# Ledger of designs, part 2: VHH binders against Mucin-19 (Muc19)

Target 1, 175 residues: Mucin-19 (Muc19), of Mus musculus (Mouse) (q6pze0r851to1025)
Amino acid sequence: STCHVYGEGHFRTFDGESYSFDGLCQYTFLEDYCGQENGTFRILIESVPCCENGLTCSRKVIVTFQDQNIILQDGKVTAVQTAESTDCRERSANLYSIHTVGLYLIVKLLNGIILIWDKYTKVSVILDPSWQNKVCGLCGNNNGDLKDDFTTRHSSVAAGALEFANSWKTSQECS

## First folded at step 12 (VHH; from k06 with N32Y)

Design l05
Fold by OpenDDE, fold request of step 13:
Structure l05 (fold): chain B 175 residues (1-175), chain A 120 residues (1-120)
Amino acid sequence: as target 1 above (175 residues)
Amino acid sequence: QVQLVETGGGLVQPGGSLRLSCAASGFDFSSYDMGWARQVPGKGLEWVSYITSGYSTKYQDSVKGRFTISRDNAKSTVYLQMNSLKPEDTAVYYCVAGEYIWDSSGFDYWGQGTQVTVSS
């Protein structure tokens, strides 16, 4: 199952719902926390507007996975460890892999999640079936039901894309 | 039914210009990567340029600086502006589409092609 966003905020959820939203805040694209404390990963996205025309030129992606922060920005990928432990270094080396194919940068996480970025506005996440009904965010809940794809951060179903997307702002103070 | 219809090909002198257009239908154009490939008779298909749904562009080395790819989602059309054409650019040019294009890979759909001939 694939979720993607491209252009001026065109989204397609894992369950196939399409909507448009182009906010300027940071949003939870995908996570498995979903209101719980025992989540394992979080993917955040930010639109980067063009200086010349105000259109979205790129999307910044931040992946938090275990003790790793993987940042996709400015056509590059960088990774920062959140904790320095000698014991964790060996684990960190196998937590993800990075590949470049054509225009695309591909990040594969140890948990099977695949992130694809064209270094511009197109961001895709591929989940294997084991993640069914285990995720939330702008990508939806991946439960096979289009009707509840707009499930908000508060576990309600939003009436529209704007309400849905705004609920997934990482900071509600951002407008 | 998916359709990719190329136009704009023809005969041009070296140094001339052509603008190819590809009108697409039958799929969600805006979400697809679009591109151009070319084929010389007796040779394999060669990717020329592609543009992602995120508006990232890539060009074959042989056409860099001369060709420009663009897309108009409202018109479901992808374009290839070809300047400074060379005899070596002579080929049938195909419009291609894919959810993810990886240079010469990821072509899910292609058109019937349009002939481009560069000759004095």
Scores: ipSAE 0.893, ipTM 0.947, lowest interface PAE 0.4, mean pLDDT 94
Fold by ESMFold2, look of step 12:
Structure l05 (fold): chain B 175 residues (1-175), chain A 120 residues (1-120)
Amino acid sequence: as target 1 above (175 residues)
Amino acid sequence: QVQLVETGGGLVQPGGSLRLSCAASGFDFSSYDMGWARQVPGKGLEWVSYITSGYSTKYQDSVKGRFTISRDNAKSTVYLQMNSLKPEDTAVYYCVAGEYIWDSSGFDYWGQGTQVTVSS
């Protein structure tokens, strides 16, 4: 199953729902926490505007997985460790792999998640079947049911994309 | 039914310009990567330029600085502006589309091709 965002905030969820949301904050693209404390990863996104005119110039993607932060920004990928560990390079090599093919950066995580980025505004996530009905966020819940794809952070089903997407904002201080 | 229809090819003198257009229908154009490939006899098929649905662009080294790819999602059309044309640019140019174009692969749809001939 595939979720993506491109351009000025055009989304397609894992279950095939398409919507547009032009938010300028940081949002949860997908995670497996979903109201629980025992999640294993988060993928956050934010639009990077051109300062002079406010158009979207790129997207920043932050992946939290194990004790790693993998950051896709400014056409490059960096990995930093969020907790003390004596062997971060070996840990990174065992937890994810990074490939460049043509215009695309591809990050493959050990947990069966593949992230694809065109180094600009197009971000895609592919989940293996083991993640069915185990995720939430702007990408929907991957349960095969379009009727509840707009499930908010608070477990209610929003009537429209704006309410749904704003519920996935990571900071209340932003717009 | 998917269609990619190229226009704008023809005969030009060296140093001239052409603008190719590709009108697309039958798929969600705005979510697809679009591009141009060309068929050169004796060399086979080679990619020329791509533009992703996210507006990232790439050009083959031999055309960089002379060719410009763009897209108009409202018109479901991709363009290739070709300036300072050389005899080496003579080829059949194909419009291509794919969800992910990987330089020489990932082409889900192909146009019929348009001939570009650069000759004195």
Scores: ipSAE 0.412, ipTM 0.744, lowest interface PAE 2.6, mean pLDDT 85
Fold by ESMFold2, fold request of step 13:
Structure l05 (fold): chain B 175 residues (1-175), chain A 120 residues (1-120)
Amino acid sequence: as target 1 above (175 residues)
Amino acid sequence: QVQLVETGGGLVQPGGSLRLSCAASGFDFSSYDMGWARQVPGKGLEWVSYITSGYSTKYQDSVKGRFTISRDNAKSTVYLQMNSLKPEDTAVYYCVAGEYIWDSSGFDYWGQGTQVTVSS
């Protein structure tokens, strides 16, 4: 299943719901915490405006996975904190792998999550089937039911995209 | 029901310019990567340029600086502005679309092509 965002905040959820939301804060794209403390990963996004006109020029993506922070920003992928005993002599079998195909950066995590970024505004996440009904965030809950794709951070179903998306803001102080 | 219809091809002198247009229908244009491939006589099919739904662009080295790709999501149309044309640019140009275009792959949909001929 695939979720994406592109342009000025045009989303398509794992279950196929399309909506537009161009917030200026940091939001949870997807996570497996979903109101619990025992999650294993988060993917956060921020819209990065052009200085001159305030339109979205790119997106910053922050992936937290197994004490690793992987940051997609400025056309680059960087790791801020690496896991112990990192072995980089060969590809595959690490905690994550990073590849470039064409203009896309691809981050494959060991947990079966694939992140695809065009180095600009298009961010996509592909989940293997094991993640069914285990995630939440701007990408929806991946349960095959469009009726509850607008489930907020507090487990209520919003009537519209604005209420839904703002509930996934990571800091209430941001406006 | 997917259609990609190219226009703007033709005969042009070396150093001249052409603008190709591709009108798209039957799919969610704004979420798709769009691009151009060409079939060059005596050589195989090669990608020329593409633009993602996120507005990231890429060009083959042989056309970089001379060709410019753009898209107009309101008109479901992708364009290729071709300047400083050379005889080796002579080819059939195809509009292509895919959810993810990976240089030489990811072309889910194809147009019928338009001939571009650069000759004295």
Scores: ipSAE 0.496, ipTM 0.775, lowest interface PAE 2.1, mean pLDDT 85
Fold by OpenDDE, fold request of step 13:
Structure l05 (fold): chain B 175 residues (1-175), chain A 120 residues (1-120)
Amino acid sequence: as target 1 above (175 residues)
Amino acid sequence: QVQLVETGGGLVQPGGSLRLSCAASGFDFSSYDMGWARQVPGKGLEWVSYITSGYSTKYQDSVKGRFTISRDNAKSTVYLQMNSLKPEDTAVYYCVAGEYIWDSSGFDYWGQGTQVTVSS
């Protein structure tokens, strides 16, 4: 199943819900924490506006997976090992792989999650079936039910896209 | 029914310009990558340019600096502005669409093509 965002904040969830939202904060695109402390990954997104007209020109993506922070920004990928890891940096090569095909940068995580970025506004995540009903965020909960895709950070179902998306701000102070 | 209709092809002298248009229907245009491929006489199909749904663009080396791809989601149309045309640009040009275009692969749909002939 695939979730994506592109352009001026056009989203399609794993379960097929389409909505538009283009906030200027940082948002949880996808994670498996979902209110718990034992999550294993988090994907955050930020819109990068054009200087001339305020439209979205790119998106910054931050992937946290185990002891790795992978940052997609300015058409490039950088990886930083967090201080939580006691393992050597060479082991990080086994946690993820990076591929470039055409304009796309592809990040494959060891847990099977695939992130695709066109180095501009298009960001996609592909999940294998094992992630059914195990995720949350702007991509929805991947449970096969489109009606509850707007499940907020607080486990309620939002009435609209704005309420839904705002609930997934990483900081509620950002407006 | 998915339909891609190319227009704007024709005969032009070397150094001339053409603007190709592709009107798309039958699918969610805005979410798809769009592009152009061409069939050069005596050669296989080759990709020319594509534009992602995120507005990233790519060109094959032979057309860089001369061709410009753009899209208008409101009109469900993709364009190819071709300047400084050369005889080697002579080909049938096909509009292509895919959820993800990977250079020469990822085409889900394509049109019937439009002939571009560059000759003195």
Scores: ipSAE 0.871, ipTM 0.934, lowest interface PAE 0.5, mean pLDDT 93
Fold by OpenDDE, look of step 12:
Structure l05 (fold): chain B 175 residues (1-175), chain A 120 residues (1-120)
Amino acid sequence: as target 1 above (175 residues)
Amino acid sequence: QVQLVETGGGLVQPGGSLRLSCAASGFDFSSYDMGWARQVPGKGLEWVSYITSGYSTKYQDSVKGRFTISRDNAKSTVYLQMNSLKPEDTAVYYCVAGEYIWDSSGFDYWGQGTQVTVSS
C-alpha cells in the first residue's frame, strides 16, 4: 500500500483516506512507535514554504531507521549516523539504498519500506503488506479501515483532519 | 473516462513562440504527474518535459532554457510555454499523465496530440 503527500498538503493514507492539511510544523508522517517506546523507524516531514509567496515549495523529510538519520532536503539526501550508535558505517550500506530515477529520489530501507521523493513537495511511502496495522502517523494506521485512519498520537480517533494532523506534531510548542 | 485535450499548436517561424495547453479530466489531476512528449513522423517518441504533482520539473536537454512547463490544478490544465522555437521542435506534441513519470516511462494516459510546425 502507498501513502503520499503532495502540493499544498494533500494526503492520501495507506487505507485510502484523503485529506488536506498544510501545517508549518514538523509532523510524524509514518512510524512504528505508535505510543510505545520500542519502535524501529520514524519518518518526519516538514513543509518548506517559498520565500516569495508562502506556498509550500518543498518538504523536508527525515528518516530515522535504526542508527541512521537520512535527511531529504534541498533536493539532496544526507545521511548521518546517530551519536548513540557505535556501529561501523559499513553497516549502513546494508540498512538502506538510495536511487535516483528521473526527478525522484528513492530510499529503500532494509525493513521493506520505500520512500519516494520528487525533491519538492511530493513524498510517497510504500509499505509491504507485512506492515499492516503496525504503523501510525499522518499516513494512517494501515489496517484496512478508513474509519479509523484519523487515529491520533493519543490513540483516539480525531473528528477531522486538522485535529488528526496536529496530534502528530513532533512538538506541541509549534503552532 | 480519462481525457487529455491538447491545444495551442500551429505553424510558427523559427524563433517564435507557442503555448500549449492540456485540459485534463477523468482523474485526480492534482495527484498526477503531467508532462509533454513529442513525436516526429517516422521517429520515436521522446519526452519533452514533465511536472510532478509536487511541482518538480524536468526538461529534455534539447529544450532546456526555451521551454517551461507549468500546471494549474484548479483548471486541471498543464501548459508548455515554448520559446525560441527551432525547426527541430517540429513534431506532434502529446500531453501525458502518470502517477509517477520517470522520464520516458510512467505515462499512463495520452492525449491525441497537437501539431507544432516550426518553419520559415
Scores: ipSAE 0.858, ipTM 0.927, lowest interface PAE 0.5, mean pLDDT 93
Fold by ESMFold2, fold request of step 13:
Structure l05 (fold): chain B 175 residues (1-175), chain A 120 residues (1-120)
Amino acid sequence: as target 1 above (175 residues)
Amino acid sequence: QVQLVETGGGLVQPGGSLRLSCAASGFDFSSYDMGWARQVPGKGLEWVSYITSGYSTKYQDSVKGRFTISRDNAKSTVYLQMNSLKPEDTAVYYCVAGEYIWDSSGFDYWGQGTQVTVSS
């Protein structure tokens, strides 16, 4: 299943719901925490505006997975282990791989998640079937049911995209 | 029914400029990668440039710095500004579209082509 965002915040969820949301904060693109503390990954996104016209020029994508921080920004990917991690560098090299095909940068995680970025505004995530019913965020819940794709961070189903998407801010202090 | 209609081809002297336009219909233009490929006489088909739905761009080395691709989603149109044209740029130029264009692959839809001829 595939979720993507492009341009000025045009989203398509794993279950096929399309909506537009042009927020300027950091949001959860998808995660497996879903209101719990025992998740294994988060993918966060931010829009990066152009100075000249205030439109979105790029996106910053932050992936946390197994104490790794993989950052897609400025047309490149960097990965660092957090200060809280003492894991071997070899473990990090075995947990993900980075590839370039054409203008697309592809990050493959060992957990069956593939992230595809055009180095600008188009970000796609492909999930291995094992993630059915296990994720939440701007990409929806991947349960095959369009009726609850607008499930908020608080586990309620929003009536529209604005309420849904704003619930996925990572900081309530951003507006 | 997908249609890609090219305009702006023609005859130009070396060093001249042309602007190709491709009007698209029958699909969700804003979500697709768009681009240009060309059939060079006596050679094969080659990609020239493409622009993703996210506005990322790439150019074949032989045209880098001389050609500029752009898109206008409100008009469902992609453009190729071709400057400093050379005789080796003579080709039939095709507008192409795909959900993901991967350099030489991912061309799901093709236009009819427009002739560009660069000669003295």
Scores: ipSAE 0.353, ipTM 0.686, lowest interface PAE 3.0, mean pLDDT 85

## First folded at step 14 (VHH; from k06 with S104N)

Design m08
Fold by ESMFold2, look of step 15:
Structure m08 (fold): chain B 175 residues (1-175), chain A 120 residues (1-120)
Amino acid sequence: as target 1 above (175 residues)
Amino acid sequence: QVQLVETGGGLVQPGGSLRLSCAASGFDFSSNDMGWARQVPGKGLEWVSYITSGYSTKYQDSVKGRFTISRDNAKSTVYLQMNSLKPEDTAVYYCVAGEYIWDNSGFDYWGQGTQVTVSS
């Protein structure tokens, strides 16, 4: 299953729903928390506008995975161990790998999640089938049912993309 | 059915300019990467330039600074503006498309080609 966003906020969910949403805040692209405390990862996205015309010039992607904080920004990838998950680096020596092929930067996580970024506005996530029914966010819930792809952070099904996407905003102080 | 139709080729003097266009249909144009490859006489195919659905661009070294790729998703069209043309740019130019175009692969769809000839 593949989810992607490109351009001015054109999304295609894992289940095949297409919608457009050009929010200026930080949003949950994909996570397995889904209202619980026991999740294992989050992928957050932000649109980076061009100064002159306000169009999207790039995207910043933030991946939290176990004790790693992987940031895709400014055409580069940096990874740091989070202060909240120290002391276990020996057993996690190969938690992720980073590859560059042509324009694309690819982050492969040990948990079967593959993130693909063109270093500009196109961000894609590919999920192994084992993630069926286990995720939520702007990419939908990956349950094979298009009728509930617009499930909000509060577990209700939104009537449209705007309500759905705004529910995945990570900070209420951003409008 | 996927179709890629190139136009804008022709005969031009060295130092001149041409603009190639590629009209696309039969797939979700806005979500696909697009690009140009060329067949140089007596050689194999080589990539020239591509532009992702996210508007990231890449150019072969031999054309960098002289060629500009762009796309118009509303018209499902990819363009290649070719300036400061040289005799070695003479080739058949093919429009290409794919979900992910890599440097030398990932071309799922091909056009029929348009001839560009740079000669005195």
Scores: ipSAE 0.406, ipTM 0.747, lowest interface PAE 2.6, mean pLDDT 84
Fold by OpenDDE, look of step 15:
Structure m08 (fold): chain B 175 residues (1-175), chain A 120 residues (1-120)
Amino acid sequence: as target 1 above (175 residues)
Amino acid sequence: QVQLVETGGGLVQPGGSLRLSCAASGFDFSSNDMGWARQVPGKGLEWVSYITSGYSTKYQDSVKGRFTISRDNAKSTVYLQMNSLKPEDTAVYYCVAGEYIWDNSGFDYWGQGTQVTVSS
């Protein structure tokens, strides 16, 4: 299944729910922590405004996977080992692969997650079936039920897109 | 039903300009990548330019600096401004659409085409 965001905050969740939200903070696009401490990956997104106006011209994406931080920004990808990792000998070569096809930068993670970025505002995530019911964030919970796609960070179902999206801010100080 | 209707083609002298329009219907325009391909009689289809739903653009090397692609989601229309036209640009131009356009692939839909002729 596929989740994606494009333009000025148009979202389609894995379960097919569509909503719009254009926030200026950092948000959890997708993760498997979901209130637990034993998560394995997190994908964060940030809107980058245009230099000439207030519109969203790009999205910064940060992928944390095992001991790697993969940053998609300014049409480029960079990878940095996280400080949380104590094993400096393991490298990213076996954890992910990066491909460029046309306008798109594609990051394939070892855990079966594929991230597609047009280097601007379009960000897509493809999950293999093994991730059913195991994720949360702006992409929803991938459980096949549209009715609970707005499950918040606090495991409640939000009444609307704004409440839902705001719950997934990485910092509550950001408004 | 999906429809892509091209307009704006015609005959123009070298160095001239044309603006192609493609009116789209029958699918979610805003979420799809849009683009233009062209074909010379007896030759294969080649991509010219495309614009993603995220507003990223790409141009074939032969048209870079001369052509500009844009989209208006409110009108479900994609445009191709063609400046400094050359005889080599003579072709049938097709409007194309797809969830993801990857240069010469990803065309889920295409229009009937519009003739562009550049000749003195």
Scores: ipSAE 0.847, ipTM 0.923, lowest interface PAE 0.5, mean pLDDT 93

## First folded at step 15 (VHH; from m08 with N104D)

Design n03
Fold by OpenDDE, look of step 16:
Structure n03 (fold): chain B 175 residues (1-175), chain A 120 residues (1-120)
Amino acid sequence: as target 1 above (175 residues)
Amino acid sequence: QVQLVETGGGLVQPGGSLRLSCAASGFDFSSNDMGWARQVPGKGLEWVSYITSGYSTKYQDSVKGRFTISRDNAKSTVYLQMNSLKPEDTAVYYCVAGEYIWDDSGFDYWGQGTQVTVSS
C-alpha cells in the first residue's frame, strides 16, 4: 500500500482517498503513535516555498525511527541520532538504508517502511501488509475503508480535507 | 484505456528547434512521472528526459542545456522543448509515463512515437 503527496499539496492516502491541502506548517504525514505514548516511528513533512508567489517547490521530510532522526532537505539526507550511545554507528547501520536511484532518494527502514523522495515535492511511503490499521496521519489509517480516512489526531472523522489536515499539525500555534 | 499521443515532430536543420507535446489520457496524469525516450532504427531505446510528479527533472547528458521538459497537469500534457538540435538527435521520440521513472526504467506506458529528423 502506497501513500504519496506531490505538487501543491495533492495527497493520496493508503486507502485511495484523494485530497488537496497545502499548509505552511509541519504536519504528521505518517506515524504509529496515534494518540498513544508507545509509538515506534514518525514521518513529518513541511512544504518549502521557493517562489515569490508562494508556490511549493520542495518538501522537507523528517523521519524519526528508534534513536535516529533522518532529515530530507535541500536535495540531501542527513541523519542525527537522538540518544547517546557508545555504539552509535553499528546501531544506525542496521536500522535503515539509503539509496539513490535517478532523481529519487529511497530510505528503507528496518520496520518494513519505504520512503521515496524525488528531492522536490514528491514524497511516497510504502507499507507492507503488516501495517494495516496501525498507522495514522495525513496518509490515513490504512484500514481499507475510505470513509474514515479523514480520521483526525483526536480520533474523530473530519468533514473535510482542511479540518483533517489541520488536526495533524505538530504545533497548534502554527497557522 | 491509457493513451499517449505525441505531436510536434518533423524535419529541421541543424541548430533548429522543435517542441514536442504529449497528450495523456486514461490514467492519473498528475500523480505520474512523465518523460521522453528516443530510439534510432537498429539501436536500443535511450531515455532523454523525465519530470516527476513532484516537478523534479533529469536530462540525458547528451541533451543537457539544449532540451527542457515541462508539464501542464491541467491539460494532462508533457512537453519537450528541443533547441540547438543536432543530427545525432534524429530518432523516434516516445512519450513515456510511469509511477516512478528511474532513468532507463519505470516506463509503464508508451506512446506511438513521433519522428524527429535533423538534417541539412
Scores: ipSAE 0.852, ipTM 0.925, lowest interface PAE 0.5, mean pLDDT 93
Fold by ESMFold2, look of step 16:
Structure n03 (fold): chain B 175 residues (1-175), chain A 120 residues (1-120)
Amino acid sequence: as target 1 above (175 residues)
Amino acid sequence: QVQLVETGGGLVQPGGSLRLSCAASGFDFSSNDMGWARQVPGKGLEWVSYITSGYSTKYQDSVKGRFTISRDNAKSTVYLQMNSLKPEDTAVYYCVAGEYIWDDSGFDYWGQGTQVTVSS
């Protein structure tokens, strides 16, 4: 299953719901926490505006997976281990891989998640079948049912895309 | 039915300019990558340029700085502005589309082609 965002915030969820949302804050694109404390990953997105016009010129993507913090920004991918560790097993275990195909950067995580980025505004996530009904965020819940794709961070089903998407903002300080 | 219809080809002198247009229908234009490939006389097919649904662009080295690709999602149209044309740019130019264009692959849909001839 595939979720993507492109351009000025045009989304298509894993279950096929299309909507537009052009927020300028940081939002949860996809995560498995879903109101619980025992999740294993988060993928956050942030629209980066043009300096003068405020239109989206690129997207910053932040992936937290185990002790890895993988940042897609300015056409580059940077990976930083987020926990204090002297054990090189995590690096040698190859928890993720990064490839370039054409103009796309592809990040494969060991947990069956594939991230595809055009180095600009197009971000796509492909889920291994094991993630069915285990995720939430702007990409929806991947349960095959469009009726609850607009499930907010607080587990209510929003009537429209604006309420749904704003519920996935990660910081109240952004306005 | 997917349709890609190229227009704007023709005969032009070396150093001249030409603007190709490709009108698309039958698929979600705004979510697809769009591009141009060309069949050079007596040679193989080669990609020329493409633009993602996210507006990222790439150009073959032989056309960088002379050609500009753009898209207008409201009109479901992709353009190729070709400046400083050279005889080696003579080819049949095809509009292409796909969910992901990977340089010379990912072309799920093809136009019928338009002839561009650069000759004295």
Scores: ipSAE 0.556, ipTM 0.809, lowest interface PAE 1.7, mean pLDDT 86

## First folded at step 16 (VHH; from o01 with S31A)

Design o07
Fold by OpenDDE, look of step 16:
Structure o07 (fold): chain B 175 residues (1-175), chain A 120 residues (1-120)
Amino acid sequence: as target 1 above (175 residues)
Amino acid sequence: QVQLVETGGGLVQPGGSLRLSCAASGFDFSANDMGWARQVPGKGLEWVSYITSGYSTKYQDSVKGRFTISRDNAKSTVYLQMNSLKPEDTAVYYCVAGEYIWDDSGYDYWGQGTQVTVSS
């Protein structure tokens, strides 16, 4: 199952729902926390305008997985360890891998999640079947039902894309 | 049914310009990567340029600085502006589409091709 965002905020959820939204804040693209404290990963996205007219030209992606932060920005990938460790390199090597194929930067996490980034506005996440009904965010809940794809951060179903997307802002102070 | 229809090919002199267009239908154009590949008779297919659904672009080294790829999602059309054409650019140019284009791979759909001939 694959979730996409591309262009000026065109989304396709894992369950196949399509909607458009192009906010300027940071949003939860995908996570498994879903209102609980014991999550294992989080993918955040931010639109980066490059034109004076406000056109989105790129997206910044932040992947938090275990004690690693993987940042996709400005056509590059950087990794920052969030916890102190005496064996940082060995741990990182086992948690994820990074590959470049053509224009695409591909991040493969140990948990079976694959992130694909064209270094611009296209971001895709591929989940194996084991993640069914275990995720939330702008990508939906991956439960096979389009009717509840707009499940908000508050576990309600939004009436529209704007309400849905706004619920997944990482900070409510951002407008 | 998926269709990719190329137009704009023809005969030009060295140093001339052509603009290829590819009108697409039958699939979600805006969500797909679009590109151009070319084939010389008796040789293999080579990728020329592609543009992702996120508007990232890549060019074959041989055409960098001379060719420009662009897309218009409202018209479901991808373009290839070809300037400073050389005899080596002579080939059949194919419009290609795919969920992900990876240089010489990822082509899910093909057009019938348009002939480009550069000759004095």
Scores: ipSAE 0.882, ipTM 0.942, lowest interface PAE 0.5, mean pLDDT 93
Fold by ESMFold2, look of step 17:
Structure o07 (fold): chain B 175 residues (1-175), chain A 120 residues (1-120)
Amino acid sequence: as target 1 above (175 residues)
Amino acid sequence: QVQLVETGGGLVQPGGSLRLSCAASGFDFSANDMGWARQVPGKGLEWVSYITSGYSTKYQDSVKGRFTISRDNAKSTVYLQMNSLKPEDTAVYYCVAGEYIWDDSGYDYWGQGTQVTVSS
């Protein structure tokens, strides 16, 4: 299953719901916490505007996975292990891999998540089947049911995309 | 029905310019990568350039600096501006589209092609 965002905030969820949301804050694109403390990853996104007109020129993507903090920004990727006591390149390569196919930068995580970025505004996440019913965020819940794809951070089903998407904002400082 | 219609081909002298246009219909244009491939006589099919739904662009080395791809989502149209044309640019140029274009693959939809001939 695949979730996309591209352009000026055009989303397609894992279950096929399409909506537009052009927020300028940081939002949860996808996570497995979903109101619990036992999650294993988060993918956050931010739109980076070109001009005062609010048009999206690029995106910053932040992936937290186990003890890795992987940042996609300005056409490049930076990965930092948060636990400094173990710094093994082979162990880091076993947690994720990064490569290019054409103009796309591809990050593959050991947990079956593939992140695809065109180095501009297009970000895609592909989940293997093991993630069914286990995720939440702007990408929806991956349960095959379009009726509850607008499930907010607070577990309610929003009437529209604006309420849904704003519930996934991560910073109270942003308006 | 998906339709990709190329225009703007023709005969031009070396060093000249042409602008190809591809009008698209029957699919979600703004969600798709768009691009150009060409069938070179005696050499086969090669990718030329593409532009993602996210506005990222890539060019084959042989055309970098001479060709410029762009898209207009409001008009569902992709363009290829070809400057400083050379005889080796002679080909049938195809508009292509797909959810992901991976240089020479991912072409879900094809146009019928437009002939570009560069000769004196």
Scores: ipSAE 0.597, ipTM 0.810, lowest interface PAE 1.4, mean pLDDT 86

